# VH-VL binders against UPF0659 protein YMR090W, part 2

Target 1, 227 residues: UPF0659 protein YMR090W, of Saccharomyces cerevisiae (q04304)
Amino acid sequence: MSPMKVAVVGASGKVGRLLINQLKANDSFSTPLAIVRTQDQVNYFKNEVGVDASLTDIENASVSEITDAIKAYDAVVFSAGAGGKGMERIFTVDLDGCIKVVEACEKAGIKRFVVVSALKAEDRDFWYNIKGLREYYIAKRSADREVRNSNLDYTILQPGSLELNKGTGLLQPLDKLEEKASVNYSINREDVASFIVESLLHPNATVKKTISLVNGNEPMEKFIQSL

## First folded at step 17 (VH-VL; from j3 with heavy chain G101S)

Design k3
Fold by ESMFold2, last read:
Structure k3 (fold): chain C 227 residues (1-227), chain A 123 residues (1-123), chain B 108 residues (1-108)
Amino acid sequence: as target 1 above (227 residues)
Amino acid sequence: QVQLVQSGSELKKPGASVKISCKASGYTFTSYAMNWVRQAPGQGLESMGWINTNTGNPTYAQGFTGRFVFSMDTSVSTAYLQISSLKAEDTAIYYCARDESYYFDTSGPFDYWGQGTLVTVSS
Amino acid sequence: EIVLTQSPATLSLSPGERATLSCRASQSVDSYLHWYQQKPGQAPRLLIYDASDRATGIPARFSGSGSGTDFTLTISSLEPEDFAVYYCQQRSNWPPYTFGQGTKLEIK
């Protein structure tokens, strides 16, 4: 079978960089495309990482420009976010950036779409009173709803708080997610990237799913079998 | 309004211990890591490491893995730096600094700093 | 570990002059480089983040540029309050996150 061609929106983020490296190292995938917002980032991905890169700032790009950047690819991963860089960018990146990429996928005929969202985005009682994050969660919840209403073969990943430790490959089973409420809802960024790869490789299990990602004790392979 | 307020200056004898507090307000304490930074007299900034306020797990930079202990009390939104067996070389200003939110996938700056706590160790 | 080397160590200039401060990384840090100002007796404060973006409330005379390994902080026309020590910090993907040794900007 031909290796899958993946475009990564938000490749310069911490998850995105890990994902690019994992895709490049996996024989099931062709060299990925890093979609980035600055020429310096393009130069980094081309010259230091050794992958394809496109200067397409999703905040300011039209749907047509995004479509042109991704149209040669089989799947798109959206891992971009404002990162606390102002409330305006929450709307223009986390929300509308995601919507524009969905529309670009539809125009380009690309069905496979994976988005990195946020844990419990549908549960307003969970996030309503987390100071500094309310607007972020409003945008993520709204973007997730737009993704679900699209015609794409989507997977919505909702990781907990992101950690920098080496990934474990171990997830908390969805039916036991609330056992982490007394401890924490956290996940290593490397495990998020690994699960994006696994999601792309197992569409029968992950298409049209919204999946909470928290580290636990269950290997990813078994976790996917239970979806 | 985000604010980090540290405990006051300390004058200590060699061999003693000190515990510096950093009380956070204006944000959800457990959503942002807390970093500790040392500045010896006339010297630059030196990262000591951080505490993961979600898990309570500390990470220490090279050279800070022994006598230095990061801890916290989430019920009062306070991070602590404890230094045991104080030496003259521990004389410095110690800062706490807030990292970016764990929910954000960026490598942001330290956006808020405590006012610093001067620890003086004199024989 | 990524080492940040700032130059010059001391820069002596007069008010109204242009200051150019350099920070070089031992490995690429992409654009994850931040600049802080520290005035005597004060905590550091954020000036520039992500190489080129001004923090809230920072005057337009401060600008940052660069990517990869070579970064510059520019102060277009020095004011008396700008005489301080400036530190760069890298926050690349993996710890340890490090500071440069500082550039002291002093009155000539």
Scores: ipSAE 0.260, ipTM 0.679, lowest interface PAE 4.7, mean pLDDT 90
Fold by ESMFold2, fold request of step 23:
Structure k3 (fold): chain C 227 residues (1-227), chain A 123 residues (1-123), chain B 108 residues (1-108)
Amino acid sequence: as target 1 above (227 residues)
Amino acid sequence: QVQLVQSGSELKKPGASVKISCKASGYTFTSYAMNWVRQAPGQGLESMGWINTNTGNPTYAQGFTGRFVFSMDTSVSTAYLQISSLKAEDTAIYYCARDESYYFDTSGPFDYWGQGTLVTVSS
Amino acid sequence: EIVLTQSPATLSLSPGERATLSCRASQSVDSYLHWYQQKPGQAPRLLIYDASDRATGIPARFSGSGSGTDFTLTISSLEPEDFAVYYCQQRSNWPPYTFGQGTKLEIK
């Protein structure tokens, strides 16, 4: 099979950067596309990382502009977000940015879509009263619903509390997820990136799934077998 | 309104111990890590490490293991720095600073700082 | 570990002048570079995050630019309250996260 061409929306985020490097290093994939919002970021990805890059600011781009950027690709990963940069960007990036990318995939005929969402987004009782996060979760839950209602071969990844330690490659079994409540369901960003790669490589286990990602003691390969 | 309020200045003799508090308000304490930063007189800023406020697990920068202990009490949204066996070289201002978010995929600037606690160690 | 080198060590200027402060990283830190201001007797204050984004409440005379290894903090017209020490900080992929040694901006 020909190596898969992946476009990464939100490539300049920490998960996105780790993902781009992992895709570049894996022979199952062609050179990925980094979709970024500044020319400095384009220059970085092209000149320092050695991958393709597109100057496409998802917040401000039209669906047509996004479609043109991704149309040559086989799969799209959405890992962009407001990054704590104000309430408006939660709506324009986390929610509507995701929706625009879904619409662009549909227009371009791209079926494979992976989105980085948030743990327990469907559980309003879990998040509604967490100070500073209500609007974020409303956007993520709403974006997830739009993804589920699309015609795409989607995977919704719902990582827990994001941490910056080196990844372990070990996940918490879904039926034992609540054992990790005492550590707020933590997950290293590198393991999120690694699981995106595994999701793309195992569509039979991950298409049309919503998957909670929390670090635990189960090797990622075995975790995927249980899906 | 996010605030980090630290305990008052301390004057100690070599060999004593000190415990500095940092009380957070205006946000959910467990949504962000807490960093401790040292600034010796006339010197720059040096991160001592952080405490994971979800787990209580500390991570110490090189050179800050042993005598330095990070702890917390989530019921009162407070982080602590304890320094044992104080040396004259420990004379510094110690800051707490709000570190990385566990929810937003950010680079984690220290957006809010405590006012600092001066620890003076002299014989 | 990524070393941040700030230049100059001391910058002597008058109110109304333009200040340009440099921070160079030993390896690329993408856009994950932050600037802090520390006035005498005070805690540091976040000025610029992610290379160019002003923190809430920071006056428009402060701006940041750069990516990769070379970063600049610019103060377009110095006010008396801007005479302070300025630190850059990098937060790239993994710890350790480091500060530059500081640039002291003093009144001429």
Scores: ipSAE 0.405, ipTM 0.719, lowest interface PAE 3.1, mean pLDDT 90
Fold by OpenDDE, fold request of step 23:
Structure k3 (fold): chain C 227 residues (1-227), chain A 123 residues (1-123), chain B 108 residues (1-108)
Amino acid sequence: as target 1 above (227 residues)
Amino acid sequence: QVQLVQSGSELKKPGASVKISCKASGYTFTSYAMNWVRQAPGQGLESMGWINTNTGNPTYAQGFTGRFVFSMDTSVSTAYLQISSLKAEDTAIYYCARDESYYFDTSGPFDYWGQGTLVTVSS
Amino acid sequence: EIVLTQSPATLSLSPGERATLSCRASQSVDSYLHWYQQKPGQAPRLLIYDASDRATGIPARFSGSGSGTDFTLTISSLEPEDFAVYYCQQRSNWPPYTFGQGTKLEIK
């Protein structure tokens, strides 16, 4: 089979940047597209990272503009977010940004869509009283709902607290998630990127799934087989 | 409104210890990392490290191991910096600064700062 | 560790003029570069994050640009309250995280 062409929305983020490197290093994929917000980022990805880049600010771009940017690709990864910087950007990036990318995929005829959400986004009791995160989780929950209501072959990844340690390749089994205390619901960003790659490589196991991602003791290969 | 309020100025002798507090309000304390920054008189900002307010795990920058201890009390949403065996070169303003939430994929800019605590070490 | 070098050390300008401050990294920090403003006797304040995004409440006259190793903070038209010390900070994928040595923007 020909290498898969992947466009990454939020390529300049921590997870997205790690993902770009992993996609570039994997022969199952062609050179990925970094979708970024500034010309400086475009130049950086093209000249220094060595990947294609598109100047497409999803916060301000139309569905048509996003469609034009991604229409040549086989799959789209959405890993963008406002980073909690104000209600306005939570709505325009985390919520409507995701929705616009979903609509663009549908318009372009792209079926494969992987989105990075948040752990237990559908569990209001989990996040409702976390001051500072309520609005973020409302946006993520709503975005996930729109993804599920789409006609895309989607995978919703819901990682725990994000850490900046080296990847371990080890996850907590889904049926054993509750065996961990909530304080230990964390995952290294590099492992999130790795699992995005695995999701793309294993569509039979990951399409139409919502998957909680927390570091544990189970190898990703075994984790995928258990889905 | 998010606020970080630090304890007052300290005057200590060499060899003594000091414990600075940073009380957080307006957000869930355990969902955002707390950083410490040192600024010697007339000098720039220096990263000391941070504490994971969810797990209590501290990370110290080079040069701030041994005599420097990060801790916290979640019941009062307060982070602490303790400096033991104080030296004259420890004279500085110490700031606590909030990172972004662990749930956000960000580079973690320091969006809220305490007002700073002056520690003076003199004989 | 990644070393951030700011230039110039001191910048003397008048109100209404354009200010350009530079921050250079010893190796690439992607876009994980932030700018802070510190006035005398005050704590630092976040101005720009992720190279080009303005923090909440920051006037439009402040802008950031750059990626990789070279970054710029621009103040299009200086106001009297803008005279302060400015620091850049990198928070790349891996610690340690570091500050630049600062640029003092003073009144000519």
Scores: ipSAE 0.920, ipTM 0.957, lowest interface PAE 0.5, mean pLDDT 96
Fold by OpenDDE, fold request of step 23:
Structure k3 (fold): chain C 227 residues (1-227), chain A 123 residues (1-123), chain B 108 residues (1-108)
Amino acid sequence: as target 1 above (227 residues)
Amino acid sequence: QVQLVQSGSELKKPGASVKISCKASGYTFTSYAMNWVRQAPGQGLESMGWINTNTGNPTYAQGFTGRFVFSMDTSVSTAYLQISSLKAEDTAIYYCARDESYYFDTSGPFDYWGQGTLVTVSS
Amino acid sequence: EIVLTQSPATLSLSPGERATLSCRASQSVDSYLHWYQQKPGQAPRLLIYDASDRATGIPARFSGSGSGTDFTLTISSLEPEDFAVYYCQQRSNWPPYTFGQGTKLEIK
């Protein structure tokens, strides 16, 4: 089987950048495509990171433009976000950016779609009263719903609080997620990237799933088997 | 409207302690990390570290371990910087600055700053 | 640690002129570089984040560019209120996070 070609929307983000490295280092994948917003980023990914890059600003690009950027690829990962930087970008990136990429995948005939969402996006009681997060979560929840309503082989990953530690490869079982509440449902960004890779490698276990990602003591392999 | 309001200027003797407060408003305090930045007179900005406002776990930059303590009181949405055994070289303006939410995959620019607290240490 | 070197140390220009400030990292920081402006007696304020995104409320005359190790802050046409000290900051994947030493933009 030929290596999988993956396009990464949000490649310049923390998780996306880590994912690019992991995809590049994994023989199951061909050189990934970094979808970025600036020419400097394109140059950086091509010349310094050593991966393909596309100048496609999903915030402003049409569905057709996004389609053209990704149509040659087998799978798309959406790891972009405004990071809460304004209402406009939450809507144009976190919400409509994701929707446009979904539509582009459908238009291109790309079935495999992995999106990085947010922990407990469906639990309004969790986020509704968090000032600063409400709009973000509304966007993420709505985007997730659009993903679920698509014809894509999707995986929705919902990580907890993102940490800056080396990946452990260990996750918290879904039925014991609340045991990690005291540590703010923390997960290392590198582990999120790792699980994106695992999701792509294990479609039977991850397609049409919504998966909460929090660090724990269970190896990812075992975690995937339990899905 | 997000706002960080710090406590007032401090004048201390060497060997004394000082505790600076940074009160946050306009957002949920426990969902965003709080950073501390030092600026000596006529000098640049220096990262001191940050506190996880959810777990209370502090992270100190090199050179800011031991005498520097980050703490918080979630009931009043306030972060604290305590400096013990003050030295003359601790004379500086200290800023608190908000990071982005823990749930955002961001590079964490400091989008909101306190007005700064001048700490003067002199004999 | 990643060292950020800003240049020039001091930049003397007149209102209406174009200002170009540089920030060089000792190693790649991807696009995780931010610019701050600090006026005398004030706290810093965020100007540019992630190398090229303008923070809310920042005038269009401010722009950022670069990726990896070389970054530039450009002010297309200086206004009197733009004369201040500018700092770059890197927030790469791993601590420690550091500031540049600053560039003072002063009136000629």
Scores: ipSAE 0.920, ipTM 0.957, lowest interface PAE 0.5, mean pLDDT 97

## First folded at step 21 (VH-VL; from k3 with heavy chain S107E)

Design p1
Fold by ESMFold2, fold request of step 23:
Structure p1 (fold): chain C 227 residues (1-227), chain A 123 residues (1-123), chain B 108 residues (1-108)
Amino acid sequence: as target 1 above (227 residues)
Amino acid sequence: QVQLVQSGSELKKPGASVKISCKASGYTFTSYAMNWVRQAPGQGLESMGWINTNTGNPTYAQGFTGRFVFSMDTSVSTAYLQISSLKAEDTAIYYCARDESYYFDTEGPFDYWGQGTLVTVSS
Amino acid sequence: EIVLTQSPATLSLSPGERATLSCRASQSVDSYLHWYQQKPGQAPRLLIYDASDRATGIPARFSGSGSGTDFTLTISSLEPEDFAVYYCQQRSNWPPYTFGQGTKLEIK
């Protein structure tokens, strides 16, 4: 089997950059495509990172433009997000950007799709009164529902609070997730990137799953076996 | 509306201590790290480090690992900077600044700043 | 640690002119570079984040560019309120995150 060709939407984000490097370094994958929004970012990924890059600003791009950018690829990862950069971009990037990429995958005949969402997005009681995050979670929950409504072989990853520490490779088992409620629900960005790679390599375990990602004490390989 | 309100100016003698407060409002305090930034008279901005408001764990930049202590009280959404054994060189304006949310996959800027607290150390 | 070097240290220009402020990093900071404006007696104000994105409420005359080690803040046509000190900040590595030493933009 030929190595998997992966396009990464949001490659300039912290998880996205880690993911691009991990995909490039893994022989199961061909050179990944970094989908980015500025020419400076294209130049960086092509010249310094040594991967393919596409100037496709998903906030402003049409579905047809996104389709053209990804059509040669086997799988798409959506890791883009606006963060705290304004309410409008939560809608145009986190929500509609995701929806447009789903539509582009369907139009291009690409089935494999992995999206980085947010922990407990379906649990309104969890997030509704977290000031500053309500609208973010509305967008993520709505995007997740559109992904589930698609015909794609999707995986929805729902990481907790993203941390700046080095990855540990250790996850909280799903059936013990609530043991973290009295401390926090957090995960290192490097571990999110690693789990995206593992999700792509283990479709039988991860297709059509919504997976909570929180650091814990279980090695990632064992965590995947239990899915 | 996000707001960071710091305690007022302090005049101290060398060897004393000071505790600066930074009260947050308009957002969930424990979802965003709180940074501290020093600006000595006529000088630029210097990052001192931050406190993880979710866990209470501080991280100190180089040169700030001794006499400087970050703490917080989540019940009143307030971060604190304590400086012990004050030296004349500690004379500066100290700012608190909000980091981006832990939930976002971005390495964001300090989007909101306190008004600053002038600490003057003079004998 | 990553050192940010801003140039020039002082830039003397008149209202209506174009200002170009430079920030060079000692190592790649990718696009995790932010620009702040500080007027006397005020806290810093976020202008540009992630190298090129304008913060909310920042006039369109402010723009940023760059990736890796070389970054530029441009003010297309200076207004009187733009005369201030400008700092770049990197957030690329785990601690310490650092600021540049500042560029003072003053009336010629």
Scores: ipSAE 0.199, ipTM 0.658, lowest interface PAE 5.3, mean pLDDT 89
Fold by ESMFold2, fold request of step 23:
Structure p1 (fold): chain C 227 residues (1-227), chain A 123 residues (1-123), chain B 108 residues (1-108)
Amino acid sequence: as target 1 above (227 residues)
Amino acid sequence: QVQLVQSGSELKKPGASVKISCKASGYTFTSYAMNWVRQAPGQGLESMGWINTNTGNPTYAQGFTGRFVFSMDTSVSTAYLQISSLKAEDTAIYYCARDESYYFDTEGPFDYWGQGTLVTVSS
Amino acid sequence: EIVLTQSPATLSLSPGERATLSCRASQSVDSYLHWYQQKPGQAPRLLIYDASDRATGIPARFSGSGSGTDFTLTISSLEPEDFAVYYCQQRSNWPPYTFGQGTKLEIK
């Protein structure tokens, strides 16, 4: 197969930056596209990271503008988020930003789509009373529903609490997820990025799936085989 | 909304100990790390490290790995900074500052700060 | 460790003038750079996060720019209440979280 061309929405985030570097370093992929919101970020990704970059502010961009930015690409990853710095941006970025990218993929004829969502988004009893996260989870759950209702070959990744440690490559088996309830549901950002790469490389296992990502003791390769 | 209220100023002699409290309200204490920042008289801001409020595990910046101890009590949403064997150079204002939520994929700023606690160490 | 160097150390300007404050990192911090204002006797206040995003309630005259190693805080038209010390802060993936030494903005 020809190297896959991937566009990353939210490339400026921690997961996004790790993903860009991993895609660049993997011969199965062509140079990725970093979709970013400022000219300084474009210059950084082009000149210092050495990848393609597009100035497309997802919050304010039209679907047509997003379509033009991604139309030459084979797959799109959505890893953008508001970061809790304004309740309005949860809806305009995490929710509507995702929806606009889905619509742009449909218009451009791009089928492969991976989104970084949130652990247990379908379980309102899990998140409804966590102060500061209710609106975030409403947006993520709603975005996930729009992704599922699309015609895309999607993968919805639902990581737990994001950590800064170096990735281990070890995941918690889905059927044993609740064993982590007595500790917490956490995952290193490097492992989220690595799993996005593996998802793109193993579509038979990951297309049309919603996958909880928590660090555990199972090697990622075996985890994927069990999907 | 979010508020961090620190304990009052302390006047101590060299060799004593002090424990500064930082009581959080308006948010889920265990969802956000708590940072400690020192500002010596006439000087800038110096990060001392943080405590993971989900696990209770502290991380100390270089130079703060000895006499400084971060702790917490989740039942009262309070973080603590304890300084033992006080020295004159420990005279400073000590701030607590809330980190961004563990659920977000950003390295956010310290969006809420305590009012600061002045510790004065003099003979 | 990532060292942040702010310049100038002191900036003396009149109300209505444009202020430009610089922060240079010893190695790339991407866009993980934040700006704080500290008025005398007060705790720091967040102004700009992620290099260019204005915090809630911060007047539009404050703006930030930069990525990588070179960052700028701009105050387009100084008001008397803008007299303060300004700090930049970087947040690497791997702590420690470093502050610059500060720029004192004095209104002439």
Scores: ipSAE 0.225, ipTM 0.666, lowest interface PAE 4.9, mean pLDDT 89
Fold by ESMFold2, fold request of step 23:
Structure p1 (fold): chain C 227 residues (1-227), chain A 123 residues (1-123), chain B 108 residues (1-108)
Amino acid sequence: as target 1 above (227 residues)
Amino acid sequence: QVQLVQSGSELKKPGASVKISCKASGYTFTSYAMNWVRQAPGQGLESMGWINTNTGNPTYAQGFTGRFVFSMDTSVSTAYLQISSLKAEDTAIYYCARDESYYFDTEGPFDYWGQGTLVTVSS
Amino acid sequence: EIVLTQSPATLSLSPGERATLSCRASQSVDSYLHWYQQKPGQAPRLLIYDASDRATGIPARFSGSGSGTDFTLTISSLEPEDFAVYYCQQRSNWPPYTFGQGTKLEIK
C-alpha cells in the first residue's frame, strides 16, 4: 500500500514532536503534517525538522479551517493539550479542540483517528478528588465520549502519568494493570509516541479500542497481539 | 490556591548542616515534581535538580551530587533540602518550585515558587 | 549539558520603549524554553512557557518566539513594573534543567 499520510494536531507538544520524528523515520508513512499554532513553529518544522506544517490554531480555528488543513491526509492524531497553564484552555483545547477535529475528519471523509486521552478517564472515583486534575479529567472523559459516538475508526489512548525518560518499549498487560496501583501508573512519552505509530500500523487490533498505557515488562509487539 | 511555604532563614557556621523545608498546599503533592533552585548573592538562578514526589527518587544537577540531599514526607506534603558540611560558598537563597503535573503532556515551567530560604554561612 | 546564553547582559531602556531579550541554547531544546521575571527580594515569576505561550495573568505586551536554539522575549511597550531581571530556562526531554545567566532590564 502507499505510505500513510498522517496529520498531527499538537505536533509542538512533547509527545507530538516525538511522534513527528518517528513518523518521518518510518517508511510506512509519508512525510507527516505538523499542525501548529505559530508561524515560528511552522518555520521550525519545515526548515529544521523537515516535515510539512500548517498554521492552524486549534483553539481559535473553525471546523472549516481545520477541515481544509487535514483534507489531503489519511489519518489524524490528536495530541494537543493545554496542560496546567490555563483552566479555561482545558475546555477550549483538550475538549472542544478534539471535538472540532472529529467533526473536521467527518467532513473531510477521514476515518482513522487516534486521540491521546488520560488513564481511567471513565472512572470518576479514581480522579474526582485529585486536586488540579478534576477539570482536566472532566474534559478528557467528555472528549472520549464524543470520539466514541463518532463514526470514525478511532483509537483512544489513555496513558498514565507522563515521564521524560528514554522509552523502554515495554508495557503493562491490560489484565495486570492494577498490579501497578501499589507502585504508580506511569509511562514515558517516547513510548506513547511509539504506541501511536504501532496503533496506526495495526488497525485490526486498535480500531474502536480504548487502551490504557502504562510502562511494564511486556514488549509492545506482544501487547498489541493481545488486544 | 497553590502555596509553597519554605522554612525561615538560617545562619550557620562552616561545617554545620541545614535542612530547608518546603510545605505544599492547595494541590495533590504526589502529582507534581518538586524542584530546587539556588541563587547565590548577586548571581542568577541555578537548577539543583528535583525529586519525583510519587516515588521519592531524587535527580541532581551536575555539581549537586555530593553534600545536597532531596527528601520528602508525603504525609505532610513537604519537600526537604539538606546541605551537609556547609561552606561559605553555600551562602545563597534556596527556592523550591513546583513542576507541571506528571499527567500533562508538557515538560512544563516552574509555575509556583516558594518564597525562598536564605542560608548564610559565616564564622 | 545544554547551556543557555542570554544577551544582552544589561539593557537600559525607558518606559514606553520596546525591549528585545535573546536566549540561545547550545543545542536544540525544541520548544521547551521558558521565561521568568525576578524582582529584587522576590521569587521568580513565570512569564512565557513553551517558547511562545503567555502564562495566566501575564499582560499581552509580553511575547515569546523561537524554536530549536534561538529564542526571543519581547516587551512591546515597557511599563515601570517591567524593570527586573529576566531568565530563560530550558526543559529538555531529559534532565538536568538549566537557566540562562539572566538579562537585567534597567530604567534609563
Scores: ipSAE 0.233, ipTM 0.662, lowest interface PAE 5.2, mean pLDDT 89
Fold by OpenDDE, fold request of step 23:
Structure p1 (fold): chain C 227 residues (1-227), chain A 123 residues (1-123), chain B 108 residues (1-108)
Amino acid sequence: as target 1 above (227 residues)
Amino acid sequence: QVQLVQSGSELKKPGASVKISCKASGYTFTSYAMNWVRQAPGQGLESMGWINTNTGNPTYAQGFTGRFVFSMDTSVSTAYLQISSLKAEDTAIYYCARDESYYFDTEGPFDYWGQGTLVTVSS
Amino acid sequence: EIVLTQSPATLSLSPGERATLSCRASQSVDSYLHWYQQKPGQAPRLLIYDASDRATGIPARFSGSGSGTDFTLTISSLEPEDFAVYYCQQRSNWPPYTFGQGTKLEIK
């Protein structure tokens, strides 16, 4: 079987960069495409990482432009986000950016779509009173809804608090998430990247799924089998 | 709306201890890490480390272990820096600075800063 | 530890002139480079984040560029209030996070 071609929106993010490296190192995948928003980022990925990059600013690019960037690929990962870098960008990146990429996938005939969202985005009671994150979660919740309403073979990943530690390869089973205190709803970025790869490799288990990602004691392989 | 308000200036003798407070408002305290930065007179900024305001776990930069303790009280949305066995070289302005939310895939900048607390250590 | 070296140490210019400040990293920090402005007697404030994005409320005359190891902060036309000390900071994938030693922009 031919290696899967993956385009990564938000490749310049920490999860994105980890993902690019993992995809590059995995023979199941062709050299991934880094979709980035600045020429400097393009230069970085081409010259320092050794992967192809597309200058496509999803904040300002049209659906047609995004389509042209991704049309040659088999799957798209959306890991972009504005974070705390301006409330306006929450809407243009986290929300409409995601929607535009979804539309571009549909236009291009790309079915496989993996998006990085936020833990319990559908649970308003969880995030509503987190001051500073309400708008973020509104955007993520809405984006997830649009993804679910699309015709894509989607996987919505909803990670907990992101940590800067080495990957463990261990996750908390979905049916046991509530066994953890909310303070422990965290996951290492490298594990998020790893699970994105696993999602792409295991479509039968992950397509049309919303998956909470929190570190635990269960190996990812077993976690996937339980989905 | 987001504000970090630090405690007032301190004058201490060598060997004494000081505890600086940084009260956060305008956001959920436990959803953003809090950093501490030192600036000696006429010198640049030094990262001291940070505290995870969700777990309470502190991380200290090199050179800031032992006498420096990060702590917090979530009930009052306040982070603390305690320095024990004060030395003259500890004379500096100490800043608390907010990190990004734990849910954001960034190790972004320090977007909000306290006004700083001057600690003077003199005999 | 990643070392950030800013240059020049001091930059003397007049209002209306163009200022170019450099920050070089001992190893690649990707685009995780931020700029802070500190005016006398004040706390630092975020100026530029992720190498090229202006923080909220920052005038358009401020711009950042670069990736990897070489970064530049440019002020197209200096205003009197721009004379301050500027620090770069790297927050790459792993700590420790470090600051440059600063560039003092003073009035000629």
Scores: ipSAE 0.653, ipTM 0.869, lowest interface PAE 0.7, mean pLDDT 95

